# Ledger of designs, part 13: VHH binders against Abasic site processing protein HMCES (HMCES)

Target 1, 269 residues: Abasic site processing protein HMCES (HMCES), of Homo sapiens (Human) (q96fz2)
Amino acid sequence: CGRTSCHLPRDVLTRACAYQDRRGQQRLPEWRDPDKYCPSYNKSPQSNSPVLLSRLHFEKDADSSERIIAPMRWGLVPSWFKESDPSKLQFNTTNCRSDTVMEKRSFKVPLGKGRRCVVLADGFYEWQRCQGTNQRQPYFIYFPQIKTEKSGSIGAADSPENWEKVWDNWRLLTMAGIFDCWEPPEGGDVLYSYTIITVDSCKGLSDIHHRMPAILDGEEAVSKWLDFGEVSTQEALKLIHPTENITFHAVSSVVNNSRNNTPECLAPV

## First folded at step 1 (VHH)

Design ed8 (framework vhh_etentamig_d1)
Fold by ESMFold2-Fast, scan of step 1:
Structure ed8 (fold): chain B 269 residues (1-269), chain A 120 residues (1-120)
Amino acid sequence: as target 1 above (269 residues)
Amino acid sequence: EVQLLESGGGLVQPGGSLRLSCAASGFTFSNYAMSWVRQAPGKGPEWVSGISSSGGYTYYADSVKGRFTISRDNSKNTLYLQMNSLRAEDTAVYYCAKETYDLGSYMDVRGQGTLVTVSS
């Protein structure tokens, strides 16, 4: 997974993340650095994306089931990185393979500290390699959306106008991530950055791409992944597997250029 | 020393229900996550469901989500699996498994198992 869409305005995104804490109380996640959130239909590595993480990471003695939402840099910068410029990191940390996560120091160390997060997106993009050509067909991949009395069925063949109407009730894609905290050697603010865990693609996506993000399907999976105060690393890793509860449609080549940031990026063709 | 004893299996019609139990001894039950693993004849083992040491968190294989419910009673050292809407493909020997600390392994010791047969 190397490209996502996360275009919802901050207030809409916040409402889409409503949840219940361990005691059953309804809550909205509390923002950190809300001004760093930049909505986009076409988010690439090194840009910031919103993630959910446990309040306990920021407040000692906080209820570990309470959630913070914060923008983090896509592309994990390990805490041990000693250069002044994070963009000079030699390793590609956009994704982390589930099968080697406990063997790679860059991921094993933050995972051992409970630094699990849920990466939020409208959906993600993948490029299908076509036989006998160098051309690739992009697809937008997202959760099946809930039918409502007002909107009817939400399908892959909707127009851009119809897509705008469904965003108020859009079910965000929730991907398992690992984050780390890096302190610039010359001082300054701590940089929070994340990687998306990847697994083998499910049967439904196998013709598009051989890998997919580890998707946490439903609030139970999201809660367990985030709650590092109650759920151990080994228990949490059992949530990391391919899922079939996903849908997709082909999109135009407009999405290929990460500088293009319009609804056309995810509109069906 | 660690002992796990499964019970509650049997023959049921498709759409029926069964509740499996696992009596644990030889370790501090409340300190370990527990799982249910099943194995159909001629197939490898398939992880079905897991529960945290406190019972506060549960997780399920996609094949059983919405139909099975895992629970535990730490005062009785017992793990349960409530199985509803059973299907022919749920036919298997079901094993109770204890969390392991070995890298690359999720579960340790398992018991003798209990057979669940779903057929008309």
Scores: ipSAE 0.000, ipTM 0.101, lowest interface PAE 21.5, mean pLDDT 83

Design ee1 (framework vhh_etentamig_d1)
Fold by ESMFold2-Fast, scan of step 1:
Structure ee1 (fold): chain B 269 residues (1-269), chain A 120 residues (1-120)
Amino acid sequence: as target 1 above (269 residues)
Amino acid sequence: EVQLLESGGGLVQPGGSLRLSCAASGFTFSSYGMSWVRQAPGKGPEWVSGISYSGSNKYYADSVKGRFTISRDNSKNTLYLQMNSLRAEDTAVYYCAKGRYYSSTLFDYRGQGTLVTVSS
């Protein structure tokens, strides 16, 4: 997973993240650095994306089940990185393979500190190799969207008007992430950055790509991944596996250029 | 005001046992995971063990697994660490911490600590 869509306005995104704390109280996540959130239909590594993390990471007496939403840089910069410019990091930390997460220092150290986050997106993009050609077919991949009066989800058969209204009640994709905190050697703001954990593709996605992000399907999984005050690293890692609860549709080549940031990027072809 | 008061440390011989206690006040103890963190002379803090709010889930650093047992009594607002088969490497100040996992942020809410010396 190297491209996502996260285009909802801040207020719509916040409402889409409504949750219950451990006392059963309905809550909205509290923002940190909301001005750094940049909605886009076409987000690539090194851009900022919104993530959920436990309030306990920031506040000494916080209930670990309470959530913060914060923009973080996609591409984990380890806390031990000693150069002044994060773009000079010599290895790719956009994704973290589930099978090697406890073997790689860049990931096992923050994971040991409970630095788990949930990466939010409308969905993600993958490019399917077309047999006998250099062409690749892009797909937009997302949770099935539930309608009150209809069975099914959005797709190429839906009218443009129906697509405009779907965003009001869109179920955001929730991907398991690991973050770290890097303090610039010469002083300045702490950089929060994340990686997306990846797993083998489910059967439904195997014809599109051989890997997929580790998707946390439902509030129980999201809560357990975030709650580092109650859920150990070992228990949290049991949540990391492929899921079949996913849908997709083909999109146009407009999405190929990461500079394109329009609804056409995720519209069905 | 969160208050954590550790006790039970002391001088013990290698192979010996010691039981640490932590009395907690100023927060709803039964609603939070708890941990033990130690700091040996000249070293940074090391997370030792964590326990869920209910006491059902217990976790240990590889260095202490099989030798130490964490437990809690929510009716008494008390956290315990039973330490068996102690080694010279276990010599450290042991801190009770609110929250199950060590992070630099969580270490701000530790108590004064209790010294464990494993020698002679």
Scores: ipSAE 0.000, ipTM 0.119, lowest interface PAE 16.8, mean pLDDT 83
Fold by OpenDDE, second read of step 2:
Structure ee1 (fold): chain B 269 residues (1-269), chain A 120 residues (1-120)
Amino acid sequence: as target 1 above (269 residues)
Amino acid sequence: EVQLLESGGGLVQPGGSLRLSCAASGFTFSSYGMSWVRQAPGKGPEWVSGISYSGSNKYYADSVKGRFTISRDNSKNTLYLQMNSLRAEDTAVYYCAKGRYYSSTLFDYRGQGTLVTVSS
């Protein structure tokens, strides 16, 4: 996974992340560093995206089932990294393969510390290789959405009003991630960064791409993944597997340019 | 197969006490947090109390705080709920559930329940 969409306004995004804590109390996640949230239809590695994580990461003795929402840098920078510039990292940390997560120090160590997060997105993009050509067809991949009587395909939002309605009720894609905290050697703010765990693609996506993000489907999966205080690493890793509960449509080549940030990126062709 | 068997329910007067028990089998009891949930007639389920796998952490709904005490004996695979100062509003079927989470569908397993009736 190398491209996502996360364009909802902050308030809409927050509401979309409503949850129940372990006591069954309805809650909204509290924001950390809300000003770092930059909505975009076209999110690339090294950009900031909002993730969910347990409050216990920030507050001692907090209820670990409570959630915080925070923009983090896409591309995990390990805490042990000694260079002053994260861009000098010599290996790719955009994704973490599920099968080798425990083999790589960059992912194993933070995971062992319970640094699990849920990466939020409207969906993610993948490119299908066209047979016989060097051309790639991009697809937008997301959770199936509930069809409202008037809301045809995402593409049928013929009016701004309909478009708003669609996104007000949008089910966000919830991807399993690992985050780490990096303190610059020369001082400065602590950098929070994440990697997205990937798995073999489900059957439905296999023709498009052979890998997919590990999607946490449902509140239980999300809760268990986040609650590092109560759910062991071993148990959490059981949640990491392909899911068939996904849909997709072809989009235009507009998304190919990471600088393009318009609704056309995810619109069906 | 996971099995949870609640017991100890019954009729009690207001101000009275009951002790519920839950016998667990079919899983490593000592490795999991446990909860009590209740459902009153005509009402939705309500989370009552939770306890960590080791018993070191205990949690209570505000409605029962100070009156109920959750405990467990991992050597006996048993969960307990001591209910003191019972009130009419405590009348419900009480369920033992695997896990400390209460969301509409977060419990992977719960028992058949035991009825507690508080009435004069």
Scores: ipSAE 0.016, ipTM 0.334, lowest interface PAE 6.9, mean pLDDT 89

Design ee3 (framework vhh_etentamig_d1)
Fold by OpenDDE, second read of step 2:
Structure ee3 (fold): chain B 269 residues (1-269), chain A 119 residues (1-119)
Amino acid sequence: as target 1 above (269 residues)
Amino acid sequence: EVQLLESGGGLVQPGGSLRLSCAASGFTFSSYGMSWVRQAPGKGPEWVSGISYSGSNKYYADSVKGRFTISRDNSKNTLYLQMNSLRAEDTAVYYCAKSLYRGSPFDYRGQGTLVTVSS
C-alpha cells in the first residue's frame, strides 16, 4: 500500500470513529495534535495521516480501551535511528510484511512495546498491471458502504447534497499499523510515525494486486488491536490476515500524480 | 473445549446480597480477562463487570457501580461477583464470559445462573 485517501473534515472523521469502551460507554476519540491533520484524497508516504491508538500510550493508568486519534507520519522511523533527518532512513518502512514483522527490528521492537495503531483512510489505491501494456489501472479499494436508496454508487451522487450524505456516513477503512516514537538527536518534537502491516491479498483483490493492507474489520478487531494492555502481541497478531470484506472500483489516472488532491482521484471511471 | 459454569444465583429480597461464581476450564484462565453479563427477561444482554487477567483492573457498568465487586482466583480458575444492595432491576440470568469488552460475542458463556430479586 503506497497511496491512501483520507479527506473527511476533522469533525466528520471524529464522528466516524465513534466507539464503545469496555464499559459500554459511547465515546469519541480525543485528538492529539489536531492541527497536523491534513485532509487529502491522495495521501503518500511521509505525509501525516490520522491513526487510532490506546489512551494508555499517553496517560498513565488510563483505560486502555479508550482511543486517541493522532496524525502520524507515514513511514515508521525507529526510535533507535540516530541520524538527524528521518529522510536518511535507507530502508523502506512504509509497509511491514506480516510474515516478517517479528524478524525486523524496526517493527518488532515497537510492536513488543505495544505500539499498535489503526490507520484510518477512506480507502487505499492499488494499481493493476495491464497485460501487454506498460500501463497500470488504478483502483480505489474500501469497505462496502451501506447503499442509501438514492446513492447506488459513489459515482452516482448526482448532487452535492447526496455526496455529503455519503461521506457523512462513510465507513472508514481501518488498517493495522505499528507506530514508533523517535526523538531527534538535536532535540525538538518527538516524531510519531507508523507503518501499515501488509498481507497477501484476498481472492477478490488478487487480480489487482498480490498484497493488501491488513484490515481490521469490525469494532472487536479494532479494539483488540489497540488494547495493548489487555491483548498480548501474540493474540493481536492473530487479527492480521486477508479479508474478503472489501469492494473496489476503477479510478482515473489522476491519482497517479501524488500532487493531485481532488475528488476525481477516487471517482469511478 | 472452553467451559464456563456459573453458580450462586437464587431468590433474594431487595437490599440483599449474593455471591456468584464461575468455574472456568478448557483454557488458560489466568491469561484472559473475564466479564459478567446478564440478561433480563425480554431484554438484551447487558455487560455488568470485567476484570483483567491479573485482577489488577476492574470495570463496572454504571448500573452496578458501588454495589457489585468482581474478583478472581486464578489458582482455582474461578471468577466471582459479589452483589450487594440488590434491586429488582438486577433480576436476570447472569453469565460468565471470556472477554473484557461489552461488544464481544458471548460465544463462551455458560448456562448462566438466575438471580431473582423480589419482595
Scores: ipSAE 0.018, ipTM 0.520, lowest interface PAE 4.6, mean pLDDT 89
Fold by ESMFold2-Fast, scan of step 1:
Structure ee3 (fold): chain B 269 residues (1-269), chain A 119 residues (1-119)
Amino acid sequence: as target 1 above (269 residues)
Amino acid sequence: EVQLLESGGGLVQPGGSLRLSCAASGFTFSSYGMSWVRQAPGKGPEWVSGISYSGSNKYYADSVKGRFTISRDNSKNTLYLQMNSLRAEDTAVYYCAKSLYRGSPFDYRGQGTLVTVSS
């Protein structure tokens, strides 16, 4: 997973992340650095995306079931990185393979510190490679959405008003991530950056691409992945597997250029 | 089936010490945070102390900081609470719970062990 859509305005995104803490109290996640959130229909690595993480990462005595929402850089910069410029990192940390996560120092170390996060998106894009040609067909991939008389589906949205209604109760894609904290050697703000864990594609996606992000389907999975104070790395990793509870549709080549940031990027074609 | 069995309570004079134990079964003990919760006569439940699944992070209520020490032995599936400098207000039934913090009313909790602090 190398391209996502996360376009909801901050207030709509926040409401879409409503959750219950361990005491059963309904809550909205508390923002850190909200001004760094940049909505886009076409987010690429190195940009910031919103993630959920446990409040306990920031407050020593916090209830580990309480959630913070924070923009983080896509592309994990390990805490041990010695250069002054993160762009000098010699390897790609956009994704982390589930089968080698415990073997790669860049991912094993933050996992050992409980640095698990849930990466939020409207959905993600994948490019299907056609045999005998260098052309690729992009697809927008997302959770099945609850249909109402007003909201319809993305495929049924035929006007700007209907597009807005689709997003009122959109179920955000929740992907398992690992983050790390890098302290610049010359001083300055700590950089929070993340990677998306990937697994083998499910049957439904196998014709589009051989890999998919590890999707946390439902609040129980999301809660267990985030709660590093209560749930061990070993138990949390049991949540990392392919899921069939996804849908998709073909989109136009407009999405190919990451500079294009319009609803046309995810509109059905 | 989750089972938690507390022991080690008793009658002790003010300033004394007790060590509580909780034997856990029916789940992967080493994979979950655990806590101690107490309920004094005529009062609601009070979270006392919590320990992360690995044992590296420990948390205490302000009323017991510096006096109580929580620990665990994952090889024995056992949670401990060392209680020093006991006070009359520590008198309560002590429960262990399969939760780092006091959660919903349906949190798993043992039968409890009574601690009485009086002269």
Scores: ipSAE 0.006, ipTM 0.389, lowest interface PAE 9.7, mean pLDDT 86

Design ee4 (framework vhh_etentamig_d1)
Fold by OpenDDE, second read of step 2:
Structure ee4 (fold): chain B 269 residues (1-269), chain A 119 residues (1-119)
Amino acid sequence: as target 1 above (269 residues)
Amino acid sequence: EVQLLESGGGLVQPGGSLRLSCAASGFTFSSYGMSWVRQAPGKGPEWVSGISYSGSNKYYADSVKGRFTISRDNSKNTLYLQMNSLRAEDTAVYYCARGYTSHWYFDLRGQGTLVTVSS
């Protein structure tokens, strides 16, 4: 996974992240650093994206079932990294393979500390290799959405009203991630960054791409992944597997350029 | 006006065949995947079949696999569903929908055509 969409306004995004804590209380996640949230139809590594994480990471003795939402840098910067510039990392941390997560220090250590997060997105993009050509067809991949009779195409809403209706009820993709905290050697703000765990693709997606993000499907899966206070690493890792509960459509080549940030990126072609 | 219009429905005996058509207008038909969905009386909607924009990929629900064939003619802006070996449980209103996946992401559908399979 090297490209996502996360374009919802902050308030809409927050509402979409409504949840129940372990006591059954309906809650909205509290924001940390909301100003770092930058909505975009075309999110690339090194950009900030909103993730969910347990409140317990920030507050001692907090209920670990409570959720915080925070923009974090895509591309995990390990806490032990001693260079002044995260771009000097010599290995790719955009993704973490599920099969080797426990073998790599950069991911194992933060995971062992309970630094699990849920990466939020409208969906993610993947490119299919076209046989006989050097061209790749991009696809937008996302959770199935509830059919509204009046909902126009995601990319071609005939009216602003229809567009708003679609996105107001949009089910966000929830991807399993690991985050870490890095303190710059020269001082400054702590950098929070994340990696997306990847798995082998489900059957439905296998023709497009052989790998997919580990998707946490449903509130229970999301809650268990986040609740590092009550759910062990071993138990949490059981949640990491391919899911068939995914849909996709072909999109235009507009998304190929990471600078393009328009609805055309995820519009069906 | 963006529109899908289904045709070809009717009464057929079990084991019989029927071919549905869907005429698309008001949009670039060749740019969109398409699906057939059906709704039986008293039941929720069911995805039946999908086809990619180019027609290169075809998908079927398990309930119709091996019996139904989806196709399209982009030059005619028309979607087809060949239904063979029809069963009583295939009785439903069949809708043409824009979108080819099985996960109910359709942004456009027609008024439907009734297919009744009865002896």
Scores: ipSAE 0.000, ipTM 0.259, lowest interface PAE 13.1, mean pLDDT 89
Fold by ESMFold2-Fast, scan of step 1:
Order: structure tokens, then C-alpha cells, then sequence
Structure ee4 (fold): chain B 269 residues (1-269), chain A 119 residues (1-119)
């Protein structure tokens, strides 16, 4: 997973993240640094994306089931990184393989500190290699959406105007992430950055790509992944596996260039 | 395909008891938290109770706390709601839902089962 869409306006995104705490109270996640949220149909590594994380990371004695939503840099910068410029990090931390997460110091250390987050997206993009050519076919991959009389489904038969109705009730993709906090050696704001955990593709996606993000399907999985105050690392890792509850459609090559940021990036072709 | 089939509803007098069941198929039941949601005549849906995938964590709406007990049998793919000390205001269609806590993405499936509390 190296490209996502997360284009919802902040208010719509916030409502899409409505949840219930352990006491049964309906809540919206509280924002940290909301001004750093930049909606886009075409998000690449090093850009900021919204993530959910436990309030307990910021407030001692907070209810660990309460959620914060915060923009974080895609591409984990380990807390031990000693150079002044994060872009000088030699190894790629965009994704973290589930099978080696406990072997890599960059990931096992923040995971041991409970630094689990849920990465939010409309969906993600993958490029299918076409046989006999160097060309790749991009696909937009997302949760199945509830079809209603007021909200259309994304599809080849739907007009672009109907997508506005779809987004009002869009079920965001919820991907398991690990984050870390890096303090610049020369001073400045703490940098929060994340990596997306990846697993082997499910059967439904195997013809598109051999890997997929670890998707947390449903509120129970999301709650357990976030609640580092009650759920141990070992228990949380049991949530990391391929998911079949996913759908996709082919999109045009417009998405190939990460500078393109229009609805055409996720439009069916 | 995912199927949730509710049963056990009926007419009961105030102070009486009923046990609702929900038979799940088409997904790995033991991997999901489950809930009961009700809708009274002319009202919007109300989340009643939720249970974690293992059954170790249970939550209740304040309106039913102390009277209702949620449970599950993962070997039978079945969710239960034991309702005691029933009141007229408990009259509603009760739905089985996939999801541990009430949230906007609740997947309410099945036709529900009607519970009427009346003398």
C-alpha cells in the first residue's frame, strides 16, 4: 500500500469516525492539529494523513477507549533517528510487514510502547501488472458501501454527480498502523509519523497485487487495536490478517501521477 | 452471504422475561463483536447492548442495565439477550447487529423480532 485517497472535508471525516466509548457514550474523535489535514484523492508517502489513536497517548489517566484524530506523516521516523532531516532516513518505512514487525527495531519499539493507530482513507490504490506489457492497471480498493435510496453506489453506471451523495455516508477504510514520535535534535515540534502494516493479499485481491494493508474490519477490531491501555501487543497482533470484506474497480491512469488530485483519480473506467 | 436470524420475541406482561436468540452464518462469528439494537414504534433505533468477540466484555444502555444480559455461544454461532423485569417502554422490534459498540457503520441485518410488553 503506497497510495491512498482521503478527500473528505474535515467535518464529514469527523462524523464518519463517530464511535462509542467503553461506557456506551456516543462520541466524535477530538482533533489534534486539524489545520494540518489536507484532503486529497491521491495521497503518497511523506504526505500527512489522518489517523485515530487513543487519548491516553496524550493525557495521563485518560480513558484509553477515547479517541483522538490527528494528521501524521506517512513514513515512520523512529524515535532514535539522530539526523536533523527525516528525509535522510535510508530505509523505507511506508509499510511494515506483519511477519517481521517484531524483528525490526523501527517497528517493535513503538509497538511495545502501545503506539498503535488506525490509518483512515476513502480507499487505497494498487497497480496490477498486465501480462506481455510494462503497463500497469490501477484499481481503487475500498470497503463495500451500504447502498441506500439517498446514496448511490460507486460504479460504471453512476454519474460523477451521484458520488456526492455516496460520500455523505461513506464507510472509511480503517488500516492498522504503528506510529512513532521523533524529537528534532536541534529543537522544534515533535514529528508524529506512521507506517501501514501489510499482510498477504486475500483471495479477492490476489490477481491485483500480492500484498494488502492489514484492514481492521469493524468497530470491535478498531477499538482493540487502539486501546493499548487494555489490549496487549500480543493480543492486538491477532487482529492482523488478510480481509475478504473488500471491493474494487479499475480507474484511469490519471492517478499514476501523484500531483493529480481530482475526483477522476477514483472514478470507474 | 452474511445472515443474521432473530427469534424469541412475543407478547409478555410487565415484569415478565423473554430470551432472544440470533443465529449467525456466512462469516466467522467468533471474530466479531455483536450487538442488540431496538426500534420502538415511531422512534429511531436505540443501541441496547454489545458483547466482545470473546464474550469477556459486555456493555448495556442505561435504560436496560441490571435487567438485560447479553451472552454468546461461539461454538453455535449464536447471540442471546436475556430480558428480565420487562417494562411497557421495552416494546420494540429487536435487531441483531454485527458490531460491538453502537456506531454509524452498524450493519443491521435480519428482519428483527417483535417484543410487546402489555397486559
Amino acid sequence: as target 1 above (269 residues)
Amino acid sequence: EVQLLESGGGLVQPGGSLRLSCAASGFTFSSYGMSWVRQAPGKGPEWVSGISYSGSNKYYADSVKGRFTISRDNSKNTLYLQMNSLRAEDTAVYYCARGYTSHWYFDLRGQGTLVTVSS
Scores: ipSAE 0.000, ipTM 0.135, lowest interface PAE 16.1, mean pLDDT 84

